# Ledger of designs, part 41: VH-VL binders against Putative glutamine--fructose-6-phosphate aminotransferase [isomerizing]

Target 1, 262 residues: Putative glutamine--fructose-6-phosphate aminotransferase [isomerizing], of Saccharomyces cerevisiae (a2p2r3)
Amino acid sequence: MCGIFGYCNFLIEKTRGEIIDTLIEGLQALEYKEYDSSGISIQGDELESLNIYKQTGKISSLKEEIDLYNLNKNLPFISHCGIAHTRRATHGGLRRANCHPHNSDPSNEFVVVHNGVITNFANLKALLMAKGYVFKSDTDTECIPKLYKHIYDTSIELGYNLDFHVLTNLVLKELEGSYGLLCTSSHFPDEVVAARKGSPLVIGVKGKTDMDVNFVEVEYLDQEEDYLKLNTQTKSSGNVLAAAPVKYNTCLRKSPPFVHNT
Below, E stands for the ipSAE of ESMFold2; O stands for the ipSAE of OpenDDE; V2 stands for 0.75 times the mean of E and O plus 0.25 times the DockQ between their complexes.

## First folded at step 17 (VH-VL; framework fv_becotatug)

Design S6 (from S1 with heavy chain S56R S106D; at its last look DockQ between E and O 0.25; V2 from the best seeds 0.00; counts 0 for: pae E 3.4 > 2)
Fold by ESMFold2, look of step 17:
Structure S6 (fold): chain C 262 residues (1-262), chain A 124 residues (1-124), chain B 107 residues (1-107)
Amino acid sequence: as target 1 above (262 residues)
Amino acid sequence: QVQLQESGPGLVKPSETLSLTCTVSGFSLSSYSVHWVRQAPGKGLEWLGVIYTSGRTRYNTPFTSRLTISVDTSKNQFSLKLSSVTAADTAVYYCARETWTQTGQDDYYYFDYWGQGTLVTVSS
Amino acid sequence: EIVLTQSPDFQSVTPKEKVTITCRASQSIGNSLHWYQQKPDQSPKLLIKYASYSFSGIPSRFSGSGSGTDFTLTINSLEAEDAATYYCHQSDSWPLTFGQGTKLEIK
């Protein structure tokens, strides 16, 4: 039992405190009674910086962890995309290294929250380790942001200028299994990508002052399943509010129910 | 080049406060943090604590009531104060660098560079 | 807090021998274990991070292995300059802790 949640505000000012509160409220809206771990990622003080705050235990432990940093909660963001993750309590304490979000590198160039099972993670991990990536967790999720960075760096060296959604397509082609994921990146500020395969994902779009005015492009990159593309991008629109969907549980704790033979 | 240098008095009387400074150069304080570690003569290493440039601190449990760690980013200096010292506090005191990610350092607690250490003797 | 127990405490060794040093954690720490070398009157020096990843500039004769609770540092062909005390260090949980050390001496 894990849940992912994202929240975006676009051209509607929100303070850091409001963003953090919204992300935590999104996690609390999931149907859990006890939490095993939780985490969030938000933009930092510097342009194009991303911060991760995560902790084992209850949501109150995450709040205490965030408070230790004495963040400027009044810092305004006219546009911002944040991501969050939580898991329901298990028999014993979870190691902090296994908490989401997971990053690609010490600079947090790519940050991911994920539910599901990446069935080829052993092969991906071996490939990435051979390329010098250091793995710190027991989770299959850790390969995803590292794959993002590997493909991104390779594309830059080859002279490509990939959009975030194109980069995401390339990453997802290498993943086998089931997943629901959200990814943010310092290279693509104010953007979030969402993808699913065999996991439900709900997307809510809300316009504050004009119900028919939204600048939100959402793509489901798994073209083998029912595709839900909510393309609300319009021209000549006024004010736009964006809110990422509330995530339902798609992660089965013990064994995934999926066995794919093809 | 990365450098860390401890400085302070070599002799401190019992019950007084031990005060040390670690001066650093060759790296960005936005990407790294400095920990304090000590080693009693002929003994092993003991982690004392850390401060991040955000002001966040963590102290080893036996020292929470006596230890204060601070940073002055304008001078590239980290300070350690240990109050009410006894002979058991006689040790070589090291400062050691760890990569501080912009995430607040949840996952990267190995020490890639160490200072030379400074011996502090607690005796009358 | 996590206790790291190294074995042996002390070993007298002949050059070119293969030497192994073990570190056992009181609970699982994944691969969050690091190895340091401390020569006499010197500060510690990082050898291995995350159980098996060599730090930059470390001779290839040093290697690490293990996960969970049992970890090993191996020196495949000991050199005289390797006479030192070796420490393991865990970064899985607070407080950060070190093993008690393993002293290697040349016969």
Scores: ipSAE 0.411, ipTM 0.702, lowest interface PAE 3.4, mean pLDDT 79
Fold by OpenDDE, look of step 17:
Structure S6 (fold): chain C 262 residues (1-262), chain A 124 residues (1-124), chain B 107 residues (1-107)
Amino acid sequence: as target 1 above (262 residues)
Amino acid sequence: QVQLQESGPGLVKPSETLSLTCTVSGFSLSSYSVHWVRQAPGKGLEWLGVIYTSGRTRYNTPFTSRLTISVDTSKNQFSLKLSSVTAADTAVYYCARETWTQTGQDDYYYFDYWGQGTLVTVSS
Amino acid sequence: EIVLTQSPDFQSVTPKEKVTITCRASQSIGNSLHWYQQKPDQSPKLLIKYASYSFSGIPSRFSGSGSGTDFTLTINSLEAEDAATYYCHQSDSWPLTFGQGTKLEIK
């Protein structure tokens, strides 16, 4: 069993230290059993950089790991998205490499935390390996950020500039199983994607002012977007995964104005 | 240009403390973790320890009681002190930069830049 | 600690031939294996990172492959300048460890 937590501040200044503390506290709040690993991803000093900190053991071990580095905790962010994870090892051994978040590549273009099971992991891994991806962990989650990168790169090569939401839909179409998922990317600064299938996911929104409603609108992408059709047409290039319309239960993106999510 | 340069005595007597300094340029020790690696004559490479950007250290198990790594960011230097040396400590000592930074892209430890190394002979 | 065992320990090869060096880990390390080249009286030089990624400035004749426990460094067409000792290195677990090295001589 795993816990995932995301924290986003939009147009509300938060320091790196506050962000880290919030992520860690979020994980602690989710803890009902003993976890054996934890990790976070936060923005680096550069806008197009994502850092990952993770460690086996208790959350205290993660804190110690972060403290190994001389991070400027007073660095302010007007907008920021961070993701966090804690797990009990179910897939893969107790290795740091098996801890979340998982990345797409050494440059952390896509970073993912995941609660659930990807049942078609073996097939996805085989496909991605054939495309030159090298896996570092024993987890089924690792295919997700790599799939993000594969689809992203392919889309760029084909001349499409997909937004994070569309890209996510394409990724989700290829995933089988159950998931609560958070994804951040250096290609989409100050955005986070939250998706769920089967696994629970709770979204909280706090505005600067009182909101008129007591609920968060969830976007259900039931509509076949033209982008999905385009992927089916490019079957001939062998590099594009055939995208069938995928229904996902919950998607969160940067689109809501002037809100921060916890 | 990234550069690392080891300096220190080439000869140390048994039971004494080996002291080396690595001077770096082209990057900040506040941003990069740096390591010490040694190589005995005609032998392979042995990792000794790391000092992180925070100043915290991690040592290889055989050296935990004898090895001290420290950093002086103001001088762009970090040092190695190995106490109670024996002939077995005769080696070329390298300082190396790790690619993982506080703003880093990956959390794995590989060495992209090395010093030229300095030979230290332990002899009476 | 993770033990890395290289094969062979020594190889003498003619220029333009293909050379293969293997590194086996005592346990799975994913892709956390790196390759270094060390020429006589020089410091190690990074060739390949994370099993298969070429470092900047490395000739295309050098390539790496493998995952888990078995890794390979390949030189597709050996050049005279490639005479060196090659080391694999793992960064999966503490302590960091190196293979014993493979000395490559060119005939």
Scores: ipSAE 0.396, ipTM 0.744, lowest interface PAE 1.3, mean pLDDT 86
ESMFold2 (binder alone), look of step 17: mean pLDDT 89; pTM 0.920

Design S7 (from S1 with heavy chain F27Y L29I V34W T101I; at its last look DockQ between E and O 0.80; V2 from the best seeds 0.00; counts 0 for: pae O 4.2 > 2)
Fold by ESMFold2, look of step 17:
Structure S7 (fold): chain C 262 residues (1-262), chain A 124 residues (1-124), chain B 107 residues (1-107)
Amino acid sequence: as target 1 above (262 residues)
Amino acid sequence: QVQLQESGPGLVKPSETLSLTCTVSGYSISSYSWHWVRQAPGKGLEWLGVIYTSGSTRYNTPFTSRLTISVDTSKNQFSLKLSSVTAADTAVYYCARETWIQTGQSDYYYFDYWGQGTLVTVSS
Amino acid sequence: EIVLTQSPDFQSVTPKEKVTITCRASQSIGNSLHWYQQKPDQSPKLLIKYASYSFSGIPSRFSGSGSGTDFTLTINSLEAEDAATYYCHQSDSWPLTFGQGTKLEIK
C-alpha cells in the first residue's frame, strides 16, 4: 500500500522548512502504520531547480537524510509546488533506486510520484532505452517522467510551446493501466499536474478569509479520464492550493489544512 | 575536458593527519559531487566519502570519526583530511567526479573522471 | 555493506579470444553496477555504466550484462591494450563498494 501528496502555495510566502513540514505531515496523515520508503521533491537553491530526497525505511529515515544536507529551512518561497510519496516495497525490491519520486534525467526536468500499475511498462521502457534514457530502478513509474521529457523535447525540436496540461494529456494517452500521479517540472515552475485513472484523488483549496475567491485551473479530457492541472500562476488573492492525497485503494481523506501568512 | 589533480605530502608519520587537495580544471566544482577513493599497494579500490554541491558530506563507515572532506569554491579545490593515520592508510589516493550536476542528493552514481592519484606512505 | 565478488581474480588470455569476467553482489542491486578498467600505473577509467550502458568512446568489443546479483563484463575479441585490472562498482547502497578486481594478462 502507498500514498501520494502534493502541496502548493501561491503568492503566500512559505519557508522551505514550512513546505517540508507540510509535505511530511501530509504523508503521515495517510493513516498507515508502517512504510518501507518515502520521498519528497522541492525546489532547490537555484531558481526553478528541483531536488529529490528519498530513503528506504520509516519517515524518520527520510527526515534524517534531509537533515544531512543542512538545508536553509528559512529560505522563503512566495509560490511553490512540492510533491511527496510513501509506500511499502510491493512493486520492487527495498532499494533507494525504487523510491519515489522518480525523475526524467539528472537535471530533474520532470519529477513524478505515482500509485498504480503501468501495464505497458516493458514496451515504454524498451522505446525510451532505444532513445538513450538510462533506467536505474525496477519500477514501472520510472517510464512516466522519462516519457514526459521525451515528448517535451520532441515538441521543442518541432517548434511547439506546449502548456503543461497539454503535455500531460499527450503523456497519459501513451500510458496503459491504472494510475494516480503528481508531476512537477523545472519547465513549468509553480505548477503541479494531478491525474488519475482508477485511483482516488481529492483537491483541497483554501483562501485567506471567507470572502476570498479561490481559483483552480481545471481541464477535463472526457468521461473516461479524470485529471486536472493546478495552476499557481494566477494573480488573484494570493491563495494557497494543494493537491489532495491519493491512495491506491478506495479510502479517501481530506487534505491537511493549508498554511498562509496573515 | 575535466582534469583533476591530487596534491599533498607523500610521507606522513603515524598518528598524524594526512592532508590532500584535489584541484579541478575545466568545470566549476560547485556543479558536481566529488569523491575520494584510495587503493592500498597491490590491493583494490576503497571508497572513502563524498562532498555534495550543498557542502554536505557522507563518509564510509570506518572513517566517520577520522575523515573530513571540504571544498574551497574560490580555488576550485576540494580536500581530504584523515586523522590518526596508521600504516594501513598507506595507499594511492584518487579524487573522482560523480558524473551528474545536482544541488543535493544524486540519483546517478558513477565516476566519469579521476585524478592521476598520489601515493601517501605512512611510515615512522 | 554490499560485497562484490569478482571471478576470476586473474586470467592469462590469448589475443582475439572472448573474455568473460563476472561480478556477484551479496544482495540485489538492480542494475546499479559499473565497470572500470585500470591499466598499470594509471587511474581507473569507466567502461560500462548501469550494467550494460557503454560509456562514451569505449570500444564496441566491451559489453556488460546482468541484473540483480549476477553481472558479466565481456570482451568479445581481446586486444593487446586490454591487459589491465577490471573492477566492478555498485552504487545502489551506501557505502559505495568495489569488487576485488580481475587482472587480465596477455599470453
Scores: ipSAE 0.414, ipTM 0.714, lowest interface PAE 3.5, mean pLDDT 80
Fold by OpenDDE, look of step 17:
Structure S7 (fold): chain C 262 residues (1-262), chain A 124 residues (1-124), chain B 107 residues (1-107)
Amino acid sequence: as target 1 above (262 residues)
Amino acid sequence: QVQLQESGPGLVKPSETLSLTCTVSGYSISSYSWHWVRQAPGKGLEWLGVIYTSGSTRYNTPFTSRLTISVDTSKNQFSLKLSSVTAADTAVYYCARETWIQTGQSDYYYFDYWGQGTLVTVSS
Amino acid sequence: EIVLTQSPDFQSVTPKEKVTITCRASQSIGNSLHWYQQKPDQSPKLLIKYASYSFSGIPSRFSGSGSGTDFTLTINSLEAEDAATYYCHQSDSWPLTFGQGTKLEIK
């Protein structure tokens, strides 16, 4: 069993240290049994950069790992999205490379934490390897951020500028199995996508003022037209994975000041 | 293109400290992790240690007590100090760079750029 | 530490022959195995990364395969310039380690 946690602050200043602490505390709250690895992704020093920190062992080991880099914990962020993961090794060995988050490439254009099993991983991996992607883990999760990048790059090449929602729908269409998923991207600053199939996912929203409701319904922003356009191009070029429109579960996009996904 | 060049004395006396510097050109040292690897004459490669972008270090276990790696960002250099040297420390010393750019990240521990190496002989 | 054992230690081959070098890890390292070529009086050069990915600029005659504990470097058609010592390297766990090397001589 794995746990995923996301934290977003929007137009509310938080320090890097506060963000890291929040992510780690979130993971600790999810702790059910003995986890054997954990990791986080947070914004780097540059706006279009994402950093990943991960380590085998307990959450304390992750803290130690982060401390090795002596980050400026006082760096303020007006808006920020971070994601975190803790796992028991079920798919892939107890290796640092198998720890989440997983990235699309060395520049971390897409970063993913995942709870579940991608059953068509072998096929996806083969496809992505044929496209030149380098895999460094033996986890099924690693194909997800690479698939994001593949679809993103292809869409850009074709002249489409897809929203994170549409892009995610395209990715999800290609995934088989079960998942709780969080994805961040340097291409979509201050956004996090949350999706689920079979696995549970909880969203918490906190505003500056007290909310009148205890539960917030997530509105789905469908960009069906853009999705359809991409599909049309896929048929012609054969370079993009064809997918029918799929509904994402949730996406945090410039949303209320405090959002927690578990 | 990134270039690495080792420099330091080619001869060191036993019990003294071996000091080497790797000068990096073509790119900022602050964006990568940097490694030292040595090779004894006619032998294989031995990893010594790494210095991260932050200046934090990790050493191979046999060297934890006598190895120090440091970075000088102003000179775009990183250095190795190995104390209490013996004949067993005679080797060609290489500096090397990890393959990807990531602030606060080190998951690719293979090396794409190497220095030419510098021979250090420990002899009285 | 993870011990990498290469086989053979030495090989003398004729040009255009196929050469196979193996590397065995003392424990599973997934695909975190890399291959280097070192010519005399030169620094190591990366050939293959993560078991099977050719590094940029490496001739197509070089290929890598394997996962877990057993890995192979293959040179499909040996060239004279391929005379060198080849090393496998693991980046799976600390400390980083290398194989003992395989010296390849060309007849």
Scores: ipSAE 0.038, ipTM 0.646, lowest interface PAE 4.2, mean pLDDT 84
ESMFold2 (binder alone), look of step 17: mean pLDDT 89; pTM 0.911

Design S8 (from P7 with heavy chain A101S G105S; at its last look DockQ between E and O 0.35; V2 from the best seeds 0.00; counts 0 for: pae O 2.8 > 2)
Fold by OpenDDE, look of step 17:
Structure S8 (fold): chain C 262 residues (1-262), chain A 122 residues (1-122), chain B 107 residues (1-107)
Amino acid sequence: as target 1 above (262 residues)
Amino acid sequence: QVQLQESGPGLVKPSETLSLTCTVSGFSLSSYSVHWVRQAPGKGLEWLGVIYTSGSTRYNTPFTSRLTISVDTSKNQFSLKLSSVTAADTAVYYCAREWISTGQSDYYFDYWGQGTLVTVSS
Amino acid sequence: EIVLTQSPDFQSVTPKEKVTITCRASQSIGNSLHWYQQKPDQSPKLLIKYASYSFSGIPSRFSGSGSGTDFTLTINSLEAEDAATYYCHQSDSWPLTFGQGTKLEIK
């Protein structure tokens, strides 16, 4: 079983080490059976930079991988978005290259973790390869961040400055299959997009004070925006908001009230 | 311009320790992993080991007990020490830079030193 | 370790001919195969990364293909300067390994 996990702190200072620990703990919590690979993406040392760390094997292997680099774990972040993934090999073999997260390019402009199957992967890959993108894995997921970059660059060339939400919708329109995915980008610091089609997705929110609302805005691809009432469960580490399953592509974005209360 | 340059004694006696230095310019050792690869005369390429930006190392299994790779970032140098050498260790030794995407290793070598020949002979 | 076997070991060819070098991996490595050119008394030079992507500055006559276990380096219209030994390299698994090399001589 594969799992995706995202962690965001907004206007609450967290160290890099705390962020990494949280992401790893999140992955551990998702573990049903032994996974064969794991990975995370976090902000780099420079503003608007993203790093990726991934490895086959157990979580300990991922930790070892991270330790190979000179990371200042005490670096504080007032706001930060990180994403994480564990998998058992399905599409693509047990290879480090097949581990999530996947990136758009060597600069990691877009980084994605994904559960599901992109059924039109072959076509997307062909298109993106023709555009000069370098594929490093044999996973269907790898086309997603590259597609983000392609659409982003194209939009810029055309004189459009799309927000992350609109960009995501454009990407999702091109994807066929099933997915739960998280995406971060250097172009959109302190933002994470979450989308699902078929695969479940849960959002947890913890604030310093009571939340003003108990729902989040949910957009359905090619449909009207809906507000989903979320069940709030208090766990030891905070409040977990569970959204009802939806059949259509849904993009979740943070609402202004949540940003101010976290 | 990216440059790597190996330097060493050229001749080492059996059972002694082979010591090599790789001096780099045009990039920082703190930002890139550096590998050692050797090539025996008339033979192919053999990967020896890698040193990461943290100073952590990974060695090829046959060399784990004999090989030490270290780095001095202040001098833009990294070193290779191979102990208990035999004639089988006669080779051209290369240091090579690994291309690293932001925070991720790709483990191919985009730049190589010119190599330095080390002959093990009594 | 992953064993890479190149074919042929040696080839003598005439300029302007098409040359094909193959590399077979003992197990699937996806596209984590790279090609290097080594001229006499020189260090290896990266030609192709990840099976099919040319490195910067490499002439268009060089191309790579393949995935899984079977890979090919192709030189379209061989030039005299292409006389060298070519090596495949895998980065899929530790330890990193190379093929035994293919020596290309030009008549």
Scores: ipSAE 0.440, ipTM 0.772, lowest interface PAE 1.9, mean pLDDT 87
Fold by ESMFold2, look of step 17:
Structure S8 (fold): chain C 262 residues (1-262), chain A 122 residues (1-122), chain B 107 residues (1-107)
Amino acid sequence: as target 1 above (262 residues)
Amino acid sequence: QVQLQESGPGLVKPSETLSLTCTVSGFSLSSYSVHWVRQAPGKGLEWLGVIYTSGSTRYNTPFTSRLTISVDTSKNQFSLKLSSVTAADTAVYYCAREWISTGQSDYYFDYWGQGTLVTVSS
Amino acid sequence: EIVLTQSPDFQSVTPKEKVTITCRASQSIGNSLHWYQQKPDQSPKLLIKYASYSFSGIPSRFSGSGSGTDFTLTINSLEAEDAATYYCHQSDSWPLTFGQGTKLEIK
């Protein structure tokens, strides 16, 4: 059993310490007695950078891992998207390399937490290894962020500038099996994408609707038909299109995003 | 132009404290951790411990009571002190770096210092 | 503590031949095994990371394979400059440990 949790603050200042505390509290609220492992991803010190902190054992081991790096916990973020993962305590093959999140590359251009089983991961892994990607874990999840980066890089070479949700749809077309996932990226620093197929996913949205920022793009597969249902906001005039999409996290706890006119 | 250089006395008397310095340049200290590894003459490599720029350390079990590793980021220096030395502590001592800038540790060493021989005798 | 056992301890080798060195871990370590070369009177140099991925600038004659407990370093066509001691190193669990080394000498 795995739990994924995401937290996004939008136009409401939170410090790094507050963000870390919220992510850890979200993991603790998953109501398991013991964790095998846990991990988070948050923005780093450099603009548009992502850091991953993960460790086997109890949540206290994750806190100790984070403390090794002496982070500036007072660093403020007006908007931030963080993701987290925990695995319920089980017997057997526990390695820190297998903890989530997983990354695409040493620079963490794409970072993923995932529940489920990617049934074609062996084929995806072989393809990605042939393209030069280094796999460090035994998990099927590791192919997802690497596939994101491969498709992203290819799109840039071909002269495209894909939205994150469009890129995600291309990635999902290559995945077989079941999943619930959250992805963040240094290329899309104010965004998180959530996707599911055969796994429960709950999205909490808190805020006030506004024309410029009041659309939440969510792509998910319908569990009955195994196809992606895109929510479309087309009110009023038919062909009017929304402003640039802003995506919200997936969490077991309600996320408190806010929108202000100022 | 990454550089790590160990320095210290080449001879230490038994029961005294061995004290070494690793001076580093050409990389950001916040992006790396530094490990100490030693090699007894004609023998293999033995990991001693690691230090992060936060000052946090981990030591190999046999050394937990005798080993102190520290860092002075203003001087680009890492220090090792090993107390109560015996002839078994005679070795070449290396410092080596590990990249950690994205919050993950891979624990392999891409650059090593040249090493400094410490002999415990007399 | 994970013990890494290399084989052989020593091998006298002829230039241009294929050489294999093995490393066996006392428990499964996935692919968290790395290979270093240490030439006489020099510090170690990283060759292979994560069992099979060559480090930057390493000649293609060096390759690694294996997963779990059994790992192999291969030198496909030995050159005289490859006379050195080779160490495996596991990064799966604390404390970090090295194999005892495999020394290659030219016949």
Scores: ipSAE 0.533, ipTM 0.761, lowest interface PAE 2.5, mean pLDDT 81
ESMFold2 (binder alone), look of step 17: mean pLDDT 90; pTM 0.933
ESMFold2, look of step 18: ipSAE 0.498; ipTM 0.737
ESMFold2 (binder alone), look of step 18: mean pLDDT 90; pTM 0.934
OpenDDE, look of step 18: ipSAE 0.236; ipTM 0.710

